# Designs tried in a protein design chat: VHH binders against Uncharacterized protein AF_1994. Part 4

Target 1, 207 residues: Uncharacterized protein AF_1994, of Archaeoglobus fulgidus (o28285)
Amino acid sequence: SVTVGHTTVYYTNVPDAKAEVLAGYLQEEFGFTSDTDILLSMSGNEYEVRIPSSYSSPSEVEESFKVYFALLASRVSEEVFFGSPVKLVLVTHQNDELFAVKNQYSFEKAGRVFVYFKGVDREQAFNLANYLESLVGENYDWDVIFEQSEGVYHVVPFVGINDASELTPEMENSYQSMATELEDVLGGDVVVHLVNFEGYEVAAFEG

## First folded at step 8 (VHH; from b4T with T28P)

Design T3P
Fold by ESMFold2 at other seeds, look of step 15:
Structure T3P (fold): chain B 207 residues (1-207), chain A 120 residues (1-120)
Amino acid sequence: as target 1 above (207 residues)
Amino acid sequence: QGQLVESGGGLVQPGGSLRLSCADAGSPFSSYYMAWYRQAPGKERELVARITSGDSTNYADFVKGRFTISRDNAKSTLYLQMNSLKPEDTAMYYCARVRYSGSRFGTDYWGQGTRVTVSA
């Protein structure tokens, strides 16, 4: 096994160095203050990471956490396993399965702006991440999904409002300006879709 | 976007009041909720109050109308007005930028905290 801070990774069929990177990554991500045992294995070309929690049943796991966990799978795939397939499994302290996800996106970042992309090239995801970071600074936490469909770029930032009734004139102005500017940054038609932390769309802005 | 800095804690008698402040609590592009958490000695961190970028508020059950979360957007400052304080409210209080709240993992960004002690 390998330990970084309070995170210990027990592993099979995985190089020592990757287990150590995973331990450091999860210690940083979760900030564990109690000793936490992670199980890491590989079968075929897929890494499986089992992460214990104090949840006792699947129904206790919040929708917003499931959204977060799904995005985390994509970050772990890219940051720890260089884009390899990853399955994250949320478990009880007795290793009973509660919820599992596989990485669905590739991933780029600038500062703490995280861009999860599919169907676009990495250079465009890099340009989007840097553009967004230039607006908000390097210490701003922001998850954004980025896709292309039928010749249109779809940029999907997560936002801290419950629904459309909470949109402010400041939000509308800011996101309309972003949609317009992104057409130059990405070189095509853009729609910006605002989603809340449960994954529901609350507004959209055409460039 | 700056680091969250809490202030306004201190020693107060039961039944007293304190007003906590959190500087640099701005949320450009509204990508956060803002929140107050607390942690008593030997206990886990717990949510006290939350406010969305649209000013919708939510309170933990133990608050029972005694605390009010608010903010001043012009000053980028978050507040927690605490009235009718009880010894059970003794804790470190943290302001936080919150996204995927309800998680039992440390997914929120928070400052160093300000201490509140309620004692005769």
Scores: ipSAE 0.469, ipTM 0.745, lowest interface PAE 1.9, mean pLDDT 88
Fold by ESMFold2 at other seeds, fold request of step 13:
Structure T3P (fold): chain B 207 residues (1-207), chain A 120 residues (1-120)
Amino acid sequence: as target 1 above (207 residues)
Amino acid sequence: QGQLVESGGGLVQPGGSLRLSCADAGSPFSSYYMAWYRQAPGKERELVARITSGDSTNYADFVKGRFTISRDNAKSTLYLQMNSLKPEDTAMYYCARVRYSGSRFGTDYWGQGTRVTVSA
């Protein structure tokens, strides 16, 4: 096993170095202050990471946490396992499965702007991340999904409102301007889809 | 960390009132909720109140009706008005930027905190 801070990773079929990187990554991500045991294994081509929690049943797991956990799977895949398939499993202290997700995106960042992308080039994801960081600064946390389908770029920022009734004219103007500017940045048609932290779309803006 | 500055903590008698403030520059892109958390000695940090960028609010059961979270956009300031204070409310109070709010885990951006002491 390998320990970083309060995080201990017990592993099978995984190189020591990757287990150590995982331990450090999860210690920084969760900030565990009590000793926490992580199980890491590889089966087929997929890494499995089992993360204990104080939840007692699946119904206690909030929808917004499931959204976060899904994005984390993509970050772990990219940052720890070089893009390899990853399954994150949320478990009880008795190792009973509560919820599981697999990585669905590649990952790129600029400052604290995190871009989760699929079907686009990494350079385009980097350009998007840099553009967004230029708007909000280096210390602004922002998760954004970035995809392309049928020749249209879909940019999906997570936002701190629950539904469309909370949109202000300033938000609408800012996101409409962003949608328009992104057509130049990305070199094509753009739709910006705002989603809340439960993963539901609350607004859309065409460039 | 560096952008959140809490103020307004202090000593107050039971039944008294106190207003906490938090300066936050924010962004028109509104990528987070704002919240107040507290941590009493020997206890885990717990949510007190949360407000969306559209002013929808949620409160923990233990403070509902006594505390009010609010925002003054002209002053870029978040408030927590605390009334009918009890000794059990003694804690460090933190302003936070919150995303993916789940009570079990979370990556949030926290201020340094302000102490509230309720003592007879």
Scores: ipSAE 0.500, ipTM 0.752, lowest interface PAE 1.9, mean pLDDT 88
Fold by ESMFold2, look of step 8:
Structure T3P (fold): chain B 207 residues (1-207), chain A 120 residues (1-120)
Amino acid sequence: as target 1 above (207 residues)
Amino acid sequence: QGQLVESGGGLVQPGGSLRLSCADAGSPFSSYYMAWYRQAPGKERELVARITSGDSTNYADFVKGRFTISRDNAKSTLYLQMNSLKPEDTAMYYCARVRYSGSRFGTDYWGQGTRVTVSA
């Protein structure tokens, strides 16, 4: 096993170095202050990471946490396992499965703007991440999904409002301006879809 | 850069009031909720209050009715008005940018904190 801070990774069929990177990554990500045991294994070419929690049943797991956990799977795949397939499993302290996700996206970042992308190349994801960081600065936390479908770039930033009734004129103007500017940045048609932290779309802006 | 700077802590008598402030450079893109958390010695950090960019608020059960979270977007400032303070409110108070509310895991950006001491 390998310990970084309060995070201990017990692993089977995985190189020591990857287990250590995972331990450090999860310690930084979660900031555990109590000793926490992570189980890591690999079968075929998929890594499985079992993360304990104080949840007692699947129904206790909030929708917003499931959204977060799904994005985390993509970050772990890229940052720890070089893009390899990853399954994250949320478990009880007794190792009973509560919820599981697999990585769905590749990952790029600029500062703390995190771009999760699929169906676009990394250069475009890098251009998006840098553009967004230029708007908000290097210490601004922002998760953004980025896809291309049917010739259109879909940019999906997460936002801190519950629904469309909370949109302010300032937000509308800012996101419309962003959608228009992104057509130059990405070199094509753009739609910006705002989603809340439960993953539901609350507005859309066409470039 | 989006540093959070808290102020307004201090020593106050039981039943007294304080107003905490947090300077937040913010963004018109509103990619997070704002929140106040607190941590007393030997205890876990806990949510006090949360506010969306659209002014929807939520409070922890223990502080409802005594504390009010608010924003002043023109000043880029988050506030916590704390009334009817009790000795059990003694803690470090943190301004935070939070996402994925209701999670067992803390994942977001924190200020350095301001100390509140409620003592007779």
Scores: ipSAE 0.500, ipTM 0.733, lowest interface PAE 1.6, mean pLDDT 89
Fold by ESMFold2 at other seeds, fold request of step 13:
Structure T3P (fold): chain B 207 residues (1-207), chain A 120 residues (1-120)
Amino acid sequence: as target 1 above (207 residues)
Amino acid sequence: QGQLVESGGGLVQPGGSLRLSCADAGSPFSSYYMAWYRQAPGKERELVARITSGDSTNYADFVKGRFTISRDNAKSTLYLQMNSLKPEDTAMYYCARVRYSGSRFGTDYWGQGTRVTVSA
């Protein structure tokens, strides 16, 4: 096993160095202050990471946390395992499965702007991340999904409003300008979709 | 830059009032909620109040209408108006940027806190 801070990773069929990187990544991500035991294994080409929690049943897990956990799987895949397939499993302290996700996106970042992408090339994801960071600065936390469907680029930033009735004129103007500018940055048609932290779309802007 | 700075704490008698402030350089892209949390000595941090970028609010049950969260976007400042203070409200109070908040994991960004003491 390997310990960083309060995070101990017990692992099978995984190099010591990878387990140590995972321990450090999760310690930094979650900031555990109590000793926490992570199980890491590899079966076939997929890493499985079992993360304990104080949840007692699947119904206790908030929808917003499930969205976060799914994005985390993509970050762990890229940042710890260099893009390898990853399954994250949320478990009870008794190792009973509560919720599981697999990485669904590739990942790029600029500062704290995190771009989760599928169906677009990495250079475009990098261009998007840099453009967004230029707008908000290097210390602004922002998760953005980026994909292409039917010849249109879909840029999906997460926002801190619950529904469409909370959309302010300032947000509307800023996101419309962004949608227009992104057509030049990405070289094609763009729709910007605002989603809340439960993953539901609350507004859309065509470039 | 992104650091949260709380102010307005102090010593107050039971039944008194305080107004907490938190400076936060926001963004028109509004990628997080704002919240107040508190931590009493020897206890876990707990949510006091939350506000979305559209001013939708939510309060912990123990608030019982005594506290009001609000925001002044022109001044880039989050407020917590605390009335009818009780000794049980004694704690360090923190403002936070909140996203994917789960009841069992800390995924939020926190300020340094401001102390509130309610003592006869």
Scores: ipSAE 0.456, ipTM 0.743, lowest interface PAE 2.2, mean pLDDT 88
Fold by ESMFold2, fold request of step 13:
Structure T3P (fold): chain B 207 residues (1-207), chain A 120 residues (1-120)
Amino acid sequence: as target 1 above (207 residues)
Amino acid sequence: QGQLVESGGGLVQPGGSLRLSCADAGSPFSSYYMAWYRQAPGKERELVARITSGDSTNYADFVKGRFTISRDNAKSTLYLQMNSLKPEDTAMYYCARVRYSGSRFGTDYWGQGTRVTVSA
């Protein structure tokens, strides 16, 4: 096993160095203040990471946490395992499975703007990340999904409103301007989809 | 992006009132909720109140209508009006930028906090 801070990773069939990187990554991500035991294994080409929690049943897990956990799977895949398939499993302290996710996206960042992308080139994801970071600065936390479907770029920033009734004129103006500018940045048609932290779309803006 | 700076804490007698303030320049892209959290000595940090960029509010059950979260966009300031204070409200109070709610709030960004003491 390997320990970084309060995070101990017990591992089988993976190199020591990877387990150490995972321990450090999760310690920084979760900021554990109590000793926490992570189980890491590999079967075939897929890494499985079992993360304990205080939840007692699947129904206790909030929808927004599930959204977060799914994004985390993509970051762990990219940043710890070089893009390899990853399954994150949320478990009880008794190691009973509560739910699991697999990485769905590749990951790129600029500052604290995190871009989760699929069906587009890494260079385009990097251009998107840099553009967004230029708008908000290097210390602004922002998760954004980025896909291409049927010849259209779909840019999906997470936002701090619950539904469309909360859109302000300032938000509308800023996101419409972003959608228009992104057509030049990305070199194609763009739709910007605002989603809340439960993953529901609350607005869309065409470039 | 400026750091979150809380103010307005202090010593108050039971039944008294305080108004906490938090400066946050924000962003027109509104990628987070704002919230107040508190942490008493030896206890876990807990949510007190949350407000969306559209001014929808949510309160912890222990607030029971005694506290009001609000925002003045012209002043870039978040407020927590605390009335009918009780000794149980004694804690360090933090404003926070909050994303993804759950039993782990690893996506939050915190200020340095302001102390509230309710006694004597």
Scores: ipSAE 0.469, ipTM 0.744, lowest interface PAE 2.1, mean pLDDT 88

## First folded at step 9 (VHH)

Design DPP (from T6P9S with S27D T28P)
Fold by ESMFold2 at other seeds, look of step 10:
Structure DPP (fold): chain B 207 residues (1-207), chain A 120 residues (1-120)
Amino acid sequence: as target 1 above (207 residues)
Amino acid sequence: QGQLVESGGGLVQPGGSLRLSCADAGDPFSSYYMAWYRQAPGKERELVARITSGDSTNYADFVKGRFTISRDNAKSTLYLQMNSLKPEDTAMYYCARVRYPGSSFGTDYWGQGTRVTVSA
């Protein structure tokens, strides 16, 4: 096993170095202050990471946590396992499965702006991340999904409102301006879709 | 040194009031909720109150009716008005930026806290 801070990774069929990177990554991500045991294995070409929690049953796991966990799987795949398939499994302290997710996206970042992308090239994801960081600074936590379909770029930032009724005029102005500017940054038609932390779209802005 | 700066804590008698403040760097794209958490010695950190960018609020059951969360967008400041204080409210109080509310571990950004002590 390998330990970084309060995070200990027990692993099978995985090189020591990758287990160490995972331990450090999860220690930083979760900030564990109590000793926490992570199980890491590989079967075929898929890494499995089992993460304990204080949840007692699947029904206790909130939708917003599931959204977060799904994004984390993509970051772990990219940052720890070089883009390899990853399954994250949330478990009880008795190692009973509560919820599982597989990575869905590739990942780029600038500061704390995290861009999860599919169907676009990495250079464009990098350009998007840098543009967004230029608007908010390097210490602004922001998750953004980035996809392309039928010649249109879809930029999907997560926002701190529950539904469309909470949308303010200032938010509308800021995001409309962003949608317009992104057409230059990305070199094509853009739609910006705002989603809440449960993953539901609450507004859209055409460039 | 964190971007969130809490103030307004102190020593107060039971039944008294305090107003906590939290200075934030601003939220230009409304990408998070704001919250107050507290932690007493030897206990786990617990949610006190949360507010969305659209001013929807949630309160922990134990503080509803006595505390009010609010904010002033012009000053980028979050407040917690605490009334009818009890000795069991004694704790460090933390301002936080919150994303994915059901997943507080790993997704929150915390201030350094301000101490509230309620005793005769």
Scores: ipSAE 0.612, ipTM 0.804, lowest interface PAE 1.2, mean pLDDT 90
Fold by ESMFold2, look of step 10:
Structure DPP (fold): chain B 207 residues (1-207), chain A 120 residues (1-120)
Amino acid sequence: as target 1 above (207 residues)
Amino acid sequence: QGQLVESGGGLVQPGGSLRLSCADAGDPFSSYYMAWYRQAPGKERELVARITSGDSTNYADFVKGRFTISRDNAKSTLYLQMNSLKPEDTAMYYCARVRYPGSSFGTDYWGQGTRVTVSA
């Protein structure tokens, strides 16, 4: 096993170096202050990472946490396992499965703007991340999904409102301007979809 | 943009009031909830109040209408107005940026805190 801070990774069929990177990544991501045992294994070409929690049953896991956990799987795939398939499993302290997710996106970033992308090339994802960072600065946490479907770029930033009734004129102006400029940045038709932390769309803006 | 700085704590008598402030709470693209947490000595940190970018608020049950969370986006400042203070409100109070709210692991960003002491 390998330990970084309070995070200990027990592993099979993976190199020591990858287990150590995972331990450091999760220690930084979660900031564990009590000793936490992570199980890491590989079967075929898929890594499985089992992360314990104090939850006792699946119903205790908030929908917003499930959204976060799904995005984390994509980050772990890219940053720890260089794009390899990853399954994250949330478990009880008795290692009973509560919730599992597989990485769905590739990942790119600029500062703390995190772009999760599929169906677009990495250079475009990087350009999107840099553009967004230019608007907010390097220390602004922002998760954004980026896809192309039927000839349209879909840019999906997560926002801190619960539903459409909270949309302000200032948000409308800012995001409409963004949608318009993104057509130049990405070189095509753009729709910006605002989603809340449970993953539900609360507004959309065409470029 | 990066650091949250709390102020306005101090010593007050029971029944008194304090207004806490949190500087650098700007959110130009509405990507966070903002919150106040508190932690009494020997106890776990607990949510006091949360506010969305659209000014929707949630309060812990123990608040019972005594506290009001608010923000001023032009000044990039978050506030907690605390009225009818009780000795049980004695704690460190923290401003926080919150995403994906829940009982999940420590993914939130907290400031350094400001101390509130309520004693006769």
Scores: ipSAE 0.564, ipTM 0.792, lowest interface PAE 1.5, mean pLDDT 89

Design PP (from T6P9S with T28P)
Fold by ESMFold2 at other seeds, look of step 10:
Structure PP (fold): chain B 207 residues (1-207), chain A 120 residues (1-120)
Amino acid sequence: as target 1 above (207 residues)
Amino acid sequence: QGQLVESGGGLVQPGGSLRLSCADAGSPFSSYYMAWYRQAPGKERELVARITSGDSTNYADFVKGRFTISRDNAKSTLYLQMNSLKPEDTAMYYCARVRYPGSSFGTDYWGQGTRVTVSA
């Protein structure tokens, strides 16, 4: 096993150095102040990371946490395992499975803007991240999904409103302007989809 | 903790009122909720109130009816109006940017806090 701060990783079929990187990553991400045991294994090309929680049943896990956990899987894949397949499993302290996700995206960042991307080149994701940072500044937290399907770029920023009734005229104008500008930046048709923190679309803007 | 600055804390008698303020420039893109958390000595930080960019609010059970969270977008300022204060409200109060409600880690960005003391 290997320990960083309060995070101890017990591992099989994984190099010591990778387990140590994971321990440090999760210690920083979760900020554990109590000793926490993580299980790490590899089967085939997929890493499995089992992360304990205080939840006692699947129904206690909030939808917003599930959305967060899914994005975290993509970050762990890229930052710790160089893009390898990753399954994150949320467990009880008795190691009973509560919820599991697999990484679905690569990611790029600019400042505190994270762009989770699929089906587009990393250079495009990097350009999108820089463009978004230019709008909001380097200290603005923003998770954005970026993908292409059927010839259309889909840009999916997470937003701090619950539903469409909370969309302000200022938000509408700003996101419509963004959608229009992104067609030039990305070189194609763009739809910007606003999603809330439970993953539900609340508005969309065509470029 | 980084760029969020709270103010308005102080010493007050039980039954009194305080108004906390937090400067946050925000963005027309509205990528987070704003919230107040508190931490009493020896306890974990806990949510007090949360507000969306569209002014929908959520309160912890212990503060409903006594506290009001609000935002003045023109001044880029978040407020917590605290009325009918009790000694158990004594804590450090933190302004926070909150994403993924129900997650205590990895998504919150918070200030350095302002102290509230409620003492007879």
Scores: ipSAE 0.593, ipTM 0.799, lowest interface PAE 1.4, mean pLDDT 89
Fold by ESMFold2, look of step 10:
Structure PP (fold): chain B 207 residues (1-207), chain A 120 residues (1-120)
Amino acid sequence: as target 1 above (207 residues)
Amino acid sequence: QGQLVESGGGLVQPGGSLRLSCADAGSPFSSYYMAWYRQAPGKERELVARITSGDSTNYADFVKGRFTISRDNAKSTLYLQMNSLKPEDTAMYYCARVRYPGSSFGTDYWGQGTRVTVSA
């Protein structure tokens, strides 16, 4: 096993160096202050990372946490395992499975703007990340999904409102301007879809 | 730590009131909730109240109508009005920017905290 801070990774069929990178990554991500044991293995071409929690049953896991955990799987795949397939498993302290996700996206960033992308090339994801960072600055946390479907770019920022009734005129104006500008930045038709932290769309803006 | 600045804590008798404040610059893109958390000695941090950019609020069960979270956009300030204070409310109180609300995670920016002591 290897330990960084309070995070200890027990691993099978994985190089020592990758286990150590994972330990450091999860220590930083979760900020564990008590000793925490992570299980890491590889079966076939997929890494499995089992992360303990104090939840006792699947029904205790919030929908918003499941959304976060799914995005984390994509970051771990890219930043720890060089884009390899990853399954993250949330478990009890007795290692009983509560919830599992697999990485769905590639990942690019500028500052703290994180772009999770599929069906577009990395250069376009990089251009999107840089554009968004130019709007909000390097210290603004922002998760954004980016994909192309049927000739249209879909840009999906996560937002701090629960539903459409909370959409303010300032948000509408800001996102409409962004949708229009993105057509030039990305070179095609754009729809910006605002989603809440449970993953539900609350508004959309055509470029 | 320290990107948000809380104030308004102090010593108060049971049944008293305090108003906590937190300076926050905000963003037109509204990519986070604002929240108050607290941590009593020897306990884990726990959510007290959360507010969206559209003023929807969520309170922990122990609040029972005694606290009110609010925001003044003109002053870029988040508030927690605390009434009917009990000794059990004694804790450090923290302002936070919160994403993916749940029992454990999110990329939160936390303030340094302000101490609230309720005793007689």
Scores: ipSAE 0.525, ipTM 0.748, lowest interface PAE 1.4, mean pLDDT 88

